VH-VL binders against Vacuolar protein-sorting-associated protein 25 (vps25). Designs and how they scored, part 21

Target 1, 194 residues: Vacuolar protein-sorting-associated protein 25 (vps25), of Dictyostelium discoideum (Social amoeba) (q55gd9)
Amino acid sequence: MSNQVFQFPPYYHKEPFFTIQPILNTRKKQFQMWQDLILQYCRYYKIYELDINESIKSNSVLFNNEKINRKLSREALKSIIDDIIENGFAEWVDKEKEKEKEKDKDNNNNNRVLIMWRKPDEWASLIYKWVADCGLLNTVLTVWEIQNGDDSKKQEFHQLNTTILMKSLKVLEKQSKCQTFSQDENVGVKFFSI
Short names: E, the ipSAE of ESMFold2; O, the ipSAE of OpenDDE; V2, 0.75 times the mean of E and O plus 0.25 times the DockQ between their complexes.

## First folded at step 13 (VH-VL; framework fv_pozelimab)

Design r6 (from r1 with heavy chain H105T; at its last look DockQ between E and O 0.83; V2 from the best seeds 0.75)
Fold by OpenDDE, look of step 13:
Structure r6 (fold): chain C 194 residues (1-194), chain A 124 residues (1-124), chain B 107 residues (1-107)
Amino acid sequence: as target 1 above (194 residues)
Amino acid sequence: QVQLQESGPGLVKPSETLSLTCTVSGGSISWYYWTWIRQPPGKGLEWIGYIYYSGETEYNPSLKSRATISVDTSKNQFSLKLSSVTAADTAVYYCAREEYYKNPTGWSDAFDIWGQGTLVTVSS
Amino acid sequence: AIQMTQSPSSLSASVGDRVTITCRASQGIRSYLGWYQQKPGKAPKLLIYAASSLQSGVPSRFAGRGSGTDFTLTISSLQPEDFATYYCLQDYNYPWTFGQGTKVEIK
């Protein structure tokens, strides 16, 4: 997939798509379209985090269509992201966790967002199924093995964001399907047969 | 060229569920809103609802409690189910594609592609 | 729901006549209005979108005008193929609603 180019939807080439619509219902549809586009784009390239300021400054193709000379404003993007968060497909990255990487305190506003084209429970199901299919139930895996192991290479959750993965594992823990524990500098996971 | 075709039973008994499928050919169902519209014999048109290819739906409040629209991207189809039908549900049912256009004030929508329509009669 | 009222419900005209159909919305809908043509036994066909924009392939004798609550579809010179029922549709607010239709018949 690394050599393939994401195919943008038809509305990506429509000028009004880049202007926040004033009518509520039209805006709602527009925001759904943006949500879908953002989630699909991120899924395609396995992007789990977006920086709003960077995206705008770098003229990301996701938010800047050079062909029609249209781009989203930062405010527009922020509004769209807020909607995506409200719909449960994103969350703000905690600034305190990234103190080392934050160069710009842009008015105490969140700038980085975690993108989740699948919810943690969905990821949890996929991971558990994989573990079961591989006959790895009642064994111990590391978070690293789940993310980067050869056995998971063909799985959608391969290279899954650590925050999302941990959230997903918590879902499984609540279901008594796994137990996480600290193992050296990594996290171990024992999956249980139900 | 994108084409739509409705399919399903032409006769449904009262209290049963009407089920229709719209098959999209000549193009992908992806990235569009798809709509169901019906027309009772000799009467006007009624918007039933839409589905976005990703699964988001909106329904006419008059039918919301009975109508379910679904999409199957793998089959390039979307469907309508209408439960507890009565004679009032007898109509030609159309599926249509919603297209978006530039408007001086922003965004405009319209149904640019329609199926041929299929008559569904509710009768005992 | 926004109510769309068309007038007249039916009219008789001859080839070459100028025909005007009106659609009134129960509230302001700006330019979020489309016009459709339907022939017997056929699906509706989009003629005009955004109140005044002509759909590709539609003859220039068709024209849409209006904004707010009052809209008009005009056929400058009626052709034999234009005998049909015409519907307006508002896409301003859900649920989308059609006018009751105007049947254009041969005089």
Scores: ipSAE 0.672, ipTM 0.857, lowest interface PAE 0.9, mean pLDDT 93
Fold by ESMFold2, look of step 13:
Structure r6 (fold): chain C 194 residues (1-194), chain A 124 residues (1-124), chain B 107 residues (1-107)
Amino acid sequence: as target 1 above (194 residues)
Amino acid sequence: QVQLQESGPGLVKPSETLSLTCTVSGGSISWYYWTWIRQPPGKGLEWIGYIYYSGETEYNPSLKSRATISVDTSKNQFSLKLSSVTAADTAVYYCAREEYYKNPTGWSDAFDIWGQGTLVTVSS
Amino acid sequence: AIQMTQSPSSLSASVGDRVTITCRASQGIRSYLGWYQQKPGKAPKLLIYAASSLQSGVPSRFAGRGSGTDFTLTISSLQPEDFATYYCLQDYNYPWTFGQGTKVEIK
């Protein structure tokens, strides 16, 4: 539970894994391997966000293999993250555009990335099953109760990132399996039997 | 010590589907690319395609419309299905593990572990 | 697809001979080339990766050279267990392609 560490794949110990490959077919494999590694590492530690600058500055073990003295450059990490985003497993956290004057700034200066090692539709299925299994259909729950309540304490979505949880509830809402609404200063959810 | 073993029917009728399974023992299928290669009797080797253990595939264009490679991590196995077979598909079929090596430019692939091979004959 | 052409297609040699096999690619493949040995009824065995690097457990009498389009495998002093068919393989671009093979036979 407390001092167990993630078991890294064999290719994490191969020096060329840490340098963006020049041959496109090899790079495709490399990027698939990095995506898989990043998603599984984040799942293991329940990490929903990565800070690129902090990961590089702190020599995070995910991107820095001390045994072989190799680490990703910031440029390589950003390229890998861009690919993960293109594949739908990550997104930039800070992409809001505030003013016309913000157009003069470098909007490609992204740093924080949301990691979706389990996609919203899979989370949606887990949440709906739990609601049904607990006899909570046709009752009102708050988002907080789903995320932090005693009844969800043993569920994989306990303490799920709020952005991902809301995306997951939208999936269910589009399927007519729930409806969200404001309840005081919180978000309420009613789940429907189908 | 990782070992690979092919299994499946040795005789397949024309137009039917050839189906083979490779069982990985002495190690995990996880984190590797796994490959099928075939060799017609008395001929050279032909790369069929690969699968990453999580599901990504790539196929020889000559076989892409007919070949499906799949993986079952719970059984430590990966499989080949080749549809609409003809006599030209008669071959010894090998499964192999891809391993990665440094070269002067970057990252090179090679097949470091092979199964024993299984002969599949396509006959009427 | 990148065509790999081996030469010769077969050769006869005696124990102790120096044997050289060539492999030519139809386009530049840098050092993305492996050599494999296959004995009758057996699976191929990796000898050389990255054009010139010796696989673990392979005798030092095997040597690979070349880059670009022209590659060689040399056996410096042929042993009885070296009578086999040898294949080159390019891993530069899909589909991976093998040479047609070079059979080394006892004289």
Scores: ipSAE 0.777, ipTM 0.904, lowest interface PAE 0.9, mean pLDDT 90
ESMFold2 (binder alone), look of step 13: mean pLDDT 93; pTM 0.946

## First folded at step 15 (VH-VL; framework fv_pozelimab)

Design s1 (from r2 with heavy chain Y100L; at its last look DockQ between E and O 0.81; V2 from the best seeds 0.80)
Fold by OpenDDE, look of step 15:
Structure s1 (fold): chain C 194 residues (1-194), chain A 124 residues (1-124), chain B 107 residues (1-107)
Amino acid sequence: as target 1 above (194 residues)
Amino acid sequence: QVQLQESGPGLVKPSETLSLTCTVSGGSISWYYWTWIRQPPGKGLEWIGYIYYSGETEYNPSLKSRATISVDTSKNQFSLKLSSVTAADTAVYYCAREELYKNPHGWSDAFDIWGQGTLVTVSS
Amino acid sequence: AIQMTQSPSSLSASVGDRVTITCRASQGIRNYLGWYQQKPGKAPKLLIYAASSLQSGVPSRFAGRGSGTDFTLTISSLQPEDFATYYCLQDYNYPWTFGQGTKVEIK
């Protein structure tokens, strides 16, 4: 996570940006802008999940600009998120999976979305390249090592969300570049040389 | 203050590809839509297309098959390529920044910053 | 594409005159219309956006009106620096389209 403060784009300070545009082409542009902003913001702070209700209730700076007294409504945000999902940069988090997370045990809302500023195939490529560069092909790594290991600290996928990571690994599996297996309470991954 | 400057060859042969670059100075290319507009000598203005800094593009249908707009954020530049040019493509080419403005019905888009324009002549 | 028709194509006026330029859209564009001024050898300059909103730094003698299909640009008192060609632009739907222009010449 960056210790710096995210610099919002100029459009963040424009009132109309927070009002869903009625014209289709304008709305399309607006949604593209929001998509980009959300993805960049999440990337900057390494945020992989958003709770729509919480984001609105907490007056998240991402969706609430106090300086211009504008904020997205829940409905607007949901619409934007739906678009982001359609574009393949997000997906809804299942409630059952959410309950497995300690931090989400007290959250009774089902409006969580997984944010992917990179698609699983892109992450897959990065991870595989890293493994290759480190000479770790044909060895076994744990998902934890990929996420939290010292060797991956300088990699963008360091501390990558487990769901995204698993999706990425599945991509690699389909490419016959790795195989995942259960290892105790963790997941092992064997990467293969092409 | 943000300034735009077009650059590229002023002469292109028929059937070749016109290539122009717009350099943005005094500010970042990020978070904006950038557009190309042309004007044949003594004639009106024609919108060519835009690119968002992240790479999304839209083109005038009249030019879509021949026009390609690209962006290089590292160089703070965006470019226009127009293939299979003819004499009809002779024009002053402008790059411009699209800005968002308040509109009672939503928002309005307009070009608030322009380059000086560069003449491209298509001739054998 | 939405067609924008300006009238007149050209006009002659004197300093101090009231000048009115009209722009007509082939279909309703609400208030999604801008006006630009272009002087010879220069790039266009934004004057008005959203049909009637004056761009920052533009003199108050410029005024835009209209909605739907019919729009007007008015210069209340023509100044020497106002002799130029003016263009309307619709930003309602892609492709964005300009009017053919109105040249304001000195009488």
Scores: ipSAE 0.839, ipTM 0.929, lowest interface PAE 0.6, mean pLDDT 94
Fold by ESMFold2, look of step 15:
Structure s1 (fold): chain C 194 residues (1-194), chain A 124 residues (1-124), chain B 107 residues (1-107)
Amino acid sequence: as target 1 above (194 residues)
Amino acid sequence: QVQLQESGPGLVKPSETLSLTCTVSGGSISWYYWTWIRQPPGKGLEWIGYIYYSGETEYNPSLKSRATISVDTSKNQFSLKLSSVTAADTAVYYCAREELYKNPHGWSDAFDIWGQGTLVTVSS
Amino acid sequence: AIQMTQSPSSLSASVGDRVTITCRASQGIRNYLGWYQQKPGKAPKLLIYAASSLQSGVPSRFAGRGSGTDFTLTISSLQPEDFATYYCLQDYNYPWTFGQGTKVEIK
């Protein structure tokens, strides 16, 4: 288990994979392959947010294959991320206000992205099942306890990104499976039997 | 080292569903695009469609209403179902692996590995 | 759909001959063109990709040329094992389409 690394697909070692393809049928495949790679890589390392500019500047191994001397350009990565967002597996993080004045100059109002290799519906189901299995229905938990508490240490949602966790709880709330509340900095959640 | 083998019934009655499976051995089905191609006796080759191992598909428009390609990664297999068959569907059916090749314009696809092919006859 | 027209449909040649097969696309496909060889009772075999690039393990007597709409496959000195049917395939746009084939026979 210790010191294991993500096993990259064969196409990560193909030079053309790193350049946006000019024809539509090839580009659709390329974008599907990048989506699959990005989501599986992020799941493996529990990465919930990517910074596009920083990933390129730091030569992140996800987007830069030094053995074949190929990396994604910023423009290519942004295009791929836009497609992943369109498919519902990512979304832009809301920090656009400081950047909107410079949008025409540097065109970077969309830079930080939330990666959802499990969608909020799936996380919601996992959390609700855990609460029920642990006998915690009709009790009050904090969001922190779900995310960081000792009782959730074996669950995939342990240390889940807070934004994704809140989205997942909102799914349950709309289904009448829980109710969130906060009048202070803390967020409490009560889960209901159905 | 990777080998592909088609399997399924060699005779199918009209209006029934043709069902074929391609088994991948000596390598993994993961991370590749997989394709079905057919060849009527004495005639040329027709591309049917592909599936990415995670499930995304594309079909020849001429067959899209009747064709379904699926993948089972746990069995290292992908399959073709073609419904409402007629005599015009009599052909040798091949499965193939798509591979990415360098191209001055970017990337070309080609079929680097093919199955042996299996004849399916549609007859009463 | 992009139509791929091969010519001739068949030809007869002797061992040692130079053979040229033509493939024409109904619209420009740049160099997104492959060549495949098929012997009776067997699956096709990739010879050429990207119009002119030789697949690993394919003899250098096979050469592909062309771009746009007009492509050729040339066998510089025909060998006994080269008697087969040859197909071009465009990988430019879906549906991917093959040419009708060119049968190369011994005579």
Scores: ipSAE 0.764, ipTM 0.884, lowest interface PAE 0.9, mean pLDDT 90
ESMFold2 (binder alone), look of step 15: mean pLDDT 94; pTM 0.953

Design s2 (from r2 with heavy chain Y100F; at its last look DockQ between E and O 0.84; V2 from the best seeds 0.81)
Fold by ESMFold2, look of step 15:
Structure s2 (fold): chain C 194 residues (1-194), chain A 124 residues (1-124), chain B 107 residues (1-107)
Amino acid sequence: as target 1 above (194 residues)
Amino acid sequence: QVQLQESGPGLVKPSETLSLTCTVSGGSISWYYWTWIRQPPGKGLEWIGYIYYSGETEYNPSLKSRATISVDTSKNQFSLKLSSVTAADTAVYYCAREEFYKNPHGWSDAFDIWGQGTLVTVSS
Amino acid sequence: AIQMTQSPSSLSASVGDRVTITCRASQGIRNYLGWYQQKPGKAPKLLIYAASSLQSGVPSRFAGRGSGTDFTLTISSLQPEDFATYYCLQDYNYPWTFGQGTKVEIK
């Protein structure tokens, strides 16, 4: 209906925003502002994963304001991402797949990050409510139907990143609200009434 | 042009809760830090605390046990509650917007927009 | 908390005078200091941020100087509209704290 673009906050146009602040209390505010911006930008464009190296290389508009000639350094972006991860709104992709306890070269391996502007618990609640509201409890759905089916087209989780969706289903499994089943290349899920 | 206006009861009894609201007009509350500052009659200014529009707060330790700042983005407002008030809490209360500026060391914060202030008297 | 001490507490001056107000911090705050003007019955108004940077719309007769613990606000040629109370504010660490104020009165 329209070709709208994300409306950046006023502070995106201020030069000091792009340089890690030397005073700790100011830096904490700066990191809060970057977290808020990153999460809202990613939510707006449905971006579930960021590649730090590619974002810097491509001069992504999220981190590079060309009009004021300011951009985040890779070091600054990594520091901000580390903080977002500590707050539970992001995860390293390599950490989940490799299950590394000790990392010798984690900055080289820590490059792709999963962005969770809505946490798996919150997605889980939305999915379960939708299943219940649609009268689909005690039936089997595929993960694909939840993610891409016509019946979910109006839901916030339509086309949700598969990794986040599976994390969300794990939350429901721990609550005994669903059970997943693997089938060749597909995953089925049955939701239980409680 | 962004304007701030404080509102709330001008008289509060001792031991009760002082409640004030700051209404932002001519602009959005989103993406900014918002602050309460007070000034007892004939005295200087005291910083109470701030709220980021998404809810994060910081308080003056002298008031932290009694002060709560909150925000309602749907109404473009933020509020102060100060519990268990005494005569010492009689003051003009101001709301203000924080803005930041470049400096040689990074950024400085300042209050670029203030409300007109509202006198709250604590009396029996 | 960082204590901010202003000197003098008050002064009397004539139009055209050069006026200097000092502000001392109880610890180093680099250049994280602002100056505010308050006229009777009104809210404070930002004059100077980052110790020395002039806010938009503030006359150039106002100048801020200093770093570390010692700061000054100078009005190079006092005008009738400059009779007010002036406050410094440190934005280095929480709680942010104001000086006690300096009242500039007409002689």
Scores: ipSAE 0.802, ipTM 0.909, lowest interface PAE 0.8, mean pLDDT 90
Fold by OpenDDE, look of step 15:
Structure s2 (fold): chain C 194 residues (1-194), chain A 124 residues (1-124), chain B 107 residues (1-107)
Amino acid sequence: as target 1 above (194 residues)
Amino acid sequence: QVQLQESGPGLVKPSETLSLTCTVSGGSISWYYWTWIRQPPGKGLEWIGYIYYSGETEYNPSLKSRATISVDTSKNQFSLKLSSVTAADTAVYYCAREEFYKNPHGWSDAFDIWGQGTLVTVSS
Amino acid sequence: AIQMTQSPSSLSASVGDRVTITCRASQGIRNYLGWYQQKPGKAPKLLIYAASSLQSGVPSRFAGRGSGTDFTLTISSLQPEDFATYYCLQDYNYPWTFGQGTKVEIK
């Protein structure tokens, strides 16, 4: 996570940006801008999940600009998120998975979305390249080592969300570049040379 | 203050590709939509297309098959390529920044910053 | 594409005159219309956006009106620096399209 403050784009300070535009092409542009903002914001702070209800209730700075007194409605945010999902940069978090997360503040809130500023195949490529560059091909790594290991600290995928990481590894599996297996309380991954 | 400057060859042969670059100075190319507009000598203005700094593009259907707009954030530049040019492509080419404003109906777009324009002549 | 038709194509006027330029869209574009001024050898300059909103720094003698299909740009008292070509632009639907222009010449 960056210890610095995210610098919002200029359009964040424009009132119309917070009102869903009725004209199709304008709305498309608006939604592209929101997508980009959300993805960049999440990337900056390494946020992989958003709770729509919580974001609205907590007056998240991402969706509430107090300076211009504009705030996205829940419905608006949901529409934007739906678009982001359609574009492949997000997906809804399963309710069952939400219950397993200790960090969930509200067990009744099921409006969580997984944010992917990179798609699983892109993450997969980064991870595989790293493994190759480190000479770790044909060795076994744990998911934890990939996420939290010292060797991955300088990598963008360091502390990557487990769900995203697993999706990425599945991509690699389909490419016959790795195999995952259960290892105690963790998941092991063996990467293969091509 | 943000300034735009077009650059590229002023002469292109027929059937070749016109290539122009717009350099943004005094501010970042990030977070904006950037557009190309052309004007044949003594004629009106034609919108070519835009690019968002992240790479999303839209083109005038009349030019879509031949036009390619790209962006290089590292260089703070965006470019236009127009393939298979003819004499009809002779024009002053402008790059511009698109800005949106408060509209009584919600949204309004406009080109608030322009380059000085560069003449490209298509001739054998 | 939405067609924008300006009238007149050219006009002659004197300093101090009231000048009116019209722009007609081939279909309804609400208030998604801008006006630009272009002087010879220069890039266009934004004057009005959203049909009637004056761009910052533009003199108050410029005024835009209209909605739907019919729009007007009015210069209440023509100044020497106002002799130029004016263009309307619709930003309602892609492709964005300009009017053919109106040249304001000195009488």
Scores: ipSAE 0.799, ipTM 0.904, lowest interface PAE 0.7, mean pLDDT 93
ESMFold2 (binder alone), look of step 15: mean pLDDT 93; pTM 0.952

Design s3 (from r2 with heavy chain Y100I; at its last look DockQ between E and O 0.85; V2 from the best seeds 0.84)
Fold by OpenDDE, look of step 15:
Order: sequence, then C-alpha cells, then structure tokens
Structure s3 (fold): chain C 194 residues (1-194), chain A 124 residues (1-124), chain B 107 residues (1-107)
Amino acid sequence: as target 1 above (194 residues)
Amino acid sequence: QVQLQESGPGLVKPSETLSLTCTVSGGSISWYYWTWIRQPPGKGLEWIGYIYYSGETEYNPSLKSRATISVDTSKNQFSLKLSSVTAADTAVYYCAREEIYKNPHGWSDAFDIWGQGTLVTVSS
Amino acid sequence: AIQMTQSPSSLSASVGDRVTITCRASQGIRNYLGWYQQKPGKAPKLLIYAASSLQSGVPSRFAGRGSGTDFTLTISSLQPEDFATYYCLQDYNYPWTFGQGTKVEIK
C-alpha cells in the first residue's frame, strides 16, 4: 500500500460528477470516468473489495467529496458498480465467501464487490512472466508465496486478493501453464514450461 | 497553465494517411477527454472525435471508418490518423481539451483549451 | 446527427451596437449548447456553456439564452475586439455538431 495520498482527478471536484447524468451519452462518459476513478483508487491503495453500504455509511472519500458537499447515493453507486461489473472489472462477492473472512464476520451486508483493475488473464500473464523470470518454472509454489513471498514484493500482484489470484491461476490452467492442487490449508501451484 | 500544440506534416498526398500529434504541456494528459476538430479553409468547424486518457474513443460517424485517435500517456500526447485522404480533408486541425461544466440539468461539455491549429493540405 | 443552423451567416454592425445571433437545432437539445468566438487565424474560444453560463473571463456584454431548439447569443454593446466569427455547438448528442458560423463584420 502506498503511504502517499491519492490525488483525485479534476472532475472529482465537479458537482455534476456526483449526480447521475440524465443524458445517455453523458452518463456513459460519467460512468467511464467513475469506473476509471474507482479502479485507479483501488489500485493505488490495493483495495480489492468494496462494500457499497459501508462505503456510503463511512463517507468514503472516494464517493463523498466534502469540499463540494457532494456524495453519491447508494443507488447511484450501485448503478456505477453494475456498469463496472458489466465491463468485467468487478463482480459481486458471495455472502458465503464473505463469512469466511475474519474481517467480514461482523459485517451483515451483502453489498460487497470484488474490484479488478486488471482482469484475471492480465494477472495471469504477469504472474507467469514473473515465475519464468525467476526461474521457477516446473517448481511448486504456494498461493501464499505468490501473494506474500519476499520474491514477489516488487510485483504488482503482491498481496493480490485470493479470489482474483485463483481466477488468474485458472486462466493459466486453461492454458496448460500451471496446475493447482490442495496442500494442507493452502493451495499449491506447479507452473509449467511451454 | 495547460497548453496544446499540434504537430505533423502540412502536406499529404491523396489516398495517404494524415497523421497529427497533439502535445500537452503544463499539465498531465490524465483524467481528461481530448478531442480533434477540423476546419476547412473558409468553412465551419467539424468535430472529429475524442479520446479519454485511458483509451476510450468516440468518432464522428462521418469519419469513423477513416479516423483513429490514440493516446500516449508516457509522452503526454494524443494523435489523429485519418486514412485515405482527399482534397476534402484539407483543413486546419485543432486539438482541444474537453472540460466538464455545471449544468442545471446535469453537466455540459465544452472545449476550454485549444491548440493553435495546424493546416494540413491534401494535394498531389 | 443534430443539425445546427445559425442566422444570419454574416452581419455588419458598428461599435456600440446590439448584436443578436440565433442558433436553431434540428431537435431538442435542452440547454446543451455552447458558443464559441473565433478570430481570423486563431482557434475558437469558449464564451458560453450550458446555453447561458458565461465562461470565466468573458465580458458580461455577452449573453446566451434559449432552451430546446432555439438559442441566441447577444452582444449588448459591440466592442472592437468582438468582430469575429461565432459558432454554436451542441453537446447534447454525438456527434457534436457546430453551426455554420456567423461572421460579425465592421460596418
């Protein structure tokens, strides 16, 4: 996570940006801008999941600009998120999966969304390239090592969300570039040389 | 302050591709929509298309089949390519920045910053 | 595409005159109209956005009015620096389209 403060775009300070535009083409542009902003913000802070209700309740700076006294409504945010999902950069988090996370045990809302500023295939490519560059092909790595290992610290996928990582690995599996298997309480991955 | 400058060949042969670049200085190309507009000599203005810094584009249907707008964030530039040019494509070409303004019904888009324009003549 | 028709195409006026330019859209565009000023050899300059909002730095003698299909740009007292060509632009729907322009010439 960056210790720096995210610099918001100029349009973040425009009042109309926080109101769903009535004209279709303008709304399309607006939603593109929100998508980009959300993805960039999440990328900057390594945020992989957003809770819509919590974001609104907590007055997240992403959706609440106090300087201009504007904030997105829950409905607006949901609409934007739906669009982002349609564009393949997000997906809803299942409640059952959410309950497995300790940090989410006390959260009773079902409005969590997985944010993917990179698609699984893009992550897959990055991960595979890294494995190859490190000479780790035909070896076994754990998902934990990929996420948290010292060797991956300089990689963008360091501390990548497990769900996204698993999706990415599935992409590689389909390409016959890796195989995943259960290893105790973790997942092992064997990467193959092409 | 943000400034825009068009650059490219002033002469293009018929059927060739017109290529122009707009260089943004004094500010980042990020977070904005950037547009190309042209004006034939002694005539009015025609909107060509826009590009968002992340790569999303929209084109005038009249030029969509021939126009390509691209962006290079690393160079703080965006470009226009117009293929299969004819004499009708002779014009001053402007690049401009699109800005959002408050509108009682939503927001209005307008071009607040323009390049000086560059004349491109299509001639054999 | 939405057609924008300006009238007149040209006019002659004197310093101090009140000048009115009209722009008509082929369909309703609400207030999504801008006005631009262009001097010879120069790029257009934004004067008014959202039909009636004055761009920062633009003199108050410029005023935009209208909604729907009919719009007007008024210069209350023409100044020497106002001799130019003016264009309306609709930003309601793509493709964005300009009027053909109105040249304001010195009488």
Scores: ipSAE 0.879, ipTM 0.954, lowest interface PAE 0.5, mean pLDDT 94
Fold by ESMFold2, look of step 15:
Structure s3 (fold): chain C 194 residues (1-194), chain A 124 residues (1-124), chain B 107 residues (1-107)
Amino acid sequence: as target 1 above (194 residues)
Amino acid sequence: QVQLQESGPGLVKPSETLSLTCTVSGGSISWYYWTWIRQPPGKGLEWIGYIYYSGETEYNPSLKSRATISVDTSKNQFSLKLSSVTAADTAVYYCAREEIYKNPHGWSDAFDIWGQGTLVTVSS
Amino acid sequence: AIQMTQSPSSLSASVGDRVTITCRASQGIRNYLGWYQQKPGKAPKLLIYAASSLQSGVPSRFAGRGSGTDFTLTISSLQPEDFATYYCLQDYNYPWTFGQGTKVEIK
């Protein structure tokens, strides 16, 4: 009888929530509320990326409340996403090509955003604890085994987005808790005790 | 029906910390802004500050150095601590829920639900 | 902080009277103003939001007006249950601030 769906907050049903507020102090609240909603919605459905244009065109229920006939404009959604990125909870998918784009051809078509409803350092802690609890320190694992292996299937990071997983391993590598390396068609990782 | 109830010591010694808890019943603390407001006996109302259920706060600058508002969503409660109290901190303390209303220029905030209030007296 | 000044500080009136309370802001606050009623020993109750919008369940004899810096609350025909203290509150900028209150007493 149970069909679990995300429970939207009461403010999702308030018409002014969908229009960028003119007063700065109110807008800061509005943007915090949108950040909280977006992160919790994406966590609930395990969404790691959003396509801004497709979300608007498809009338995604996250940004379009049909019951009150209100939806976020593309411009408003872009502003909210920019704020989430500034706060460290999102990134453009092709951020690492940002310098290359500026030199060659001007392309302002940033549209896909990585949603980090759990930050890489938090994922890193979960992964390291699991490796230690399973007695796998000082052994070699593949990235695939962490994401998809039988031993990880009960863990929150099972089927984690690969970009976020690699960021999380880099956090551990900077802490001297692991080292990554190439292994033919895979990426290997060795975790250390410290 | 959503109800708010303040609780805590009614008497606090000077220089000590005033500590109050607001319990939310008949509804969830999640997704709302929650506010503390006080009223010295026979005097007007003073806004202390708010907390969003996930932890973001704002304080009256006059109290910011001494006030801490916190939330415990698992207990459906939020709290106020006010350090280094004096007789000037004697007041009825209210907790309140903030709600969003339509405004021609955007949105307005107002306090739609209040606790009954609790008197805290600061004396030796 | 935005100072909110109410006048009068108190007034005496009879049942059936028209009562007007004013609230002045030290700077423009557009229409970001609420009115609250407080009876002795009770918590405040929201009457008006956004300067002129009546809260659900509040009698229609209450009316709010104004924008910018000058606001009024009018009770068109005072009833026995309306003897209370009335406060305005600005929600334009932090810290949010109340007026000092206007006590409405039976004459």
Scores: ipSAE 0.782, ipTM 0.899, lowest interface PAE 0.9, mean pLDDT 90
ESMFold2 (binder alone), look of step 15: mean pLDDT 93; pTM 0.954

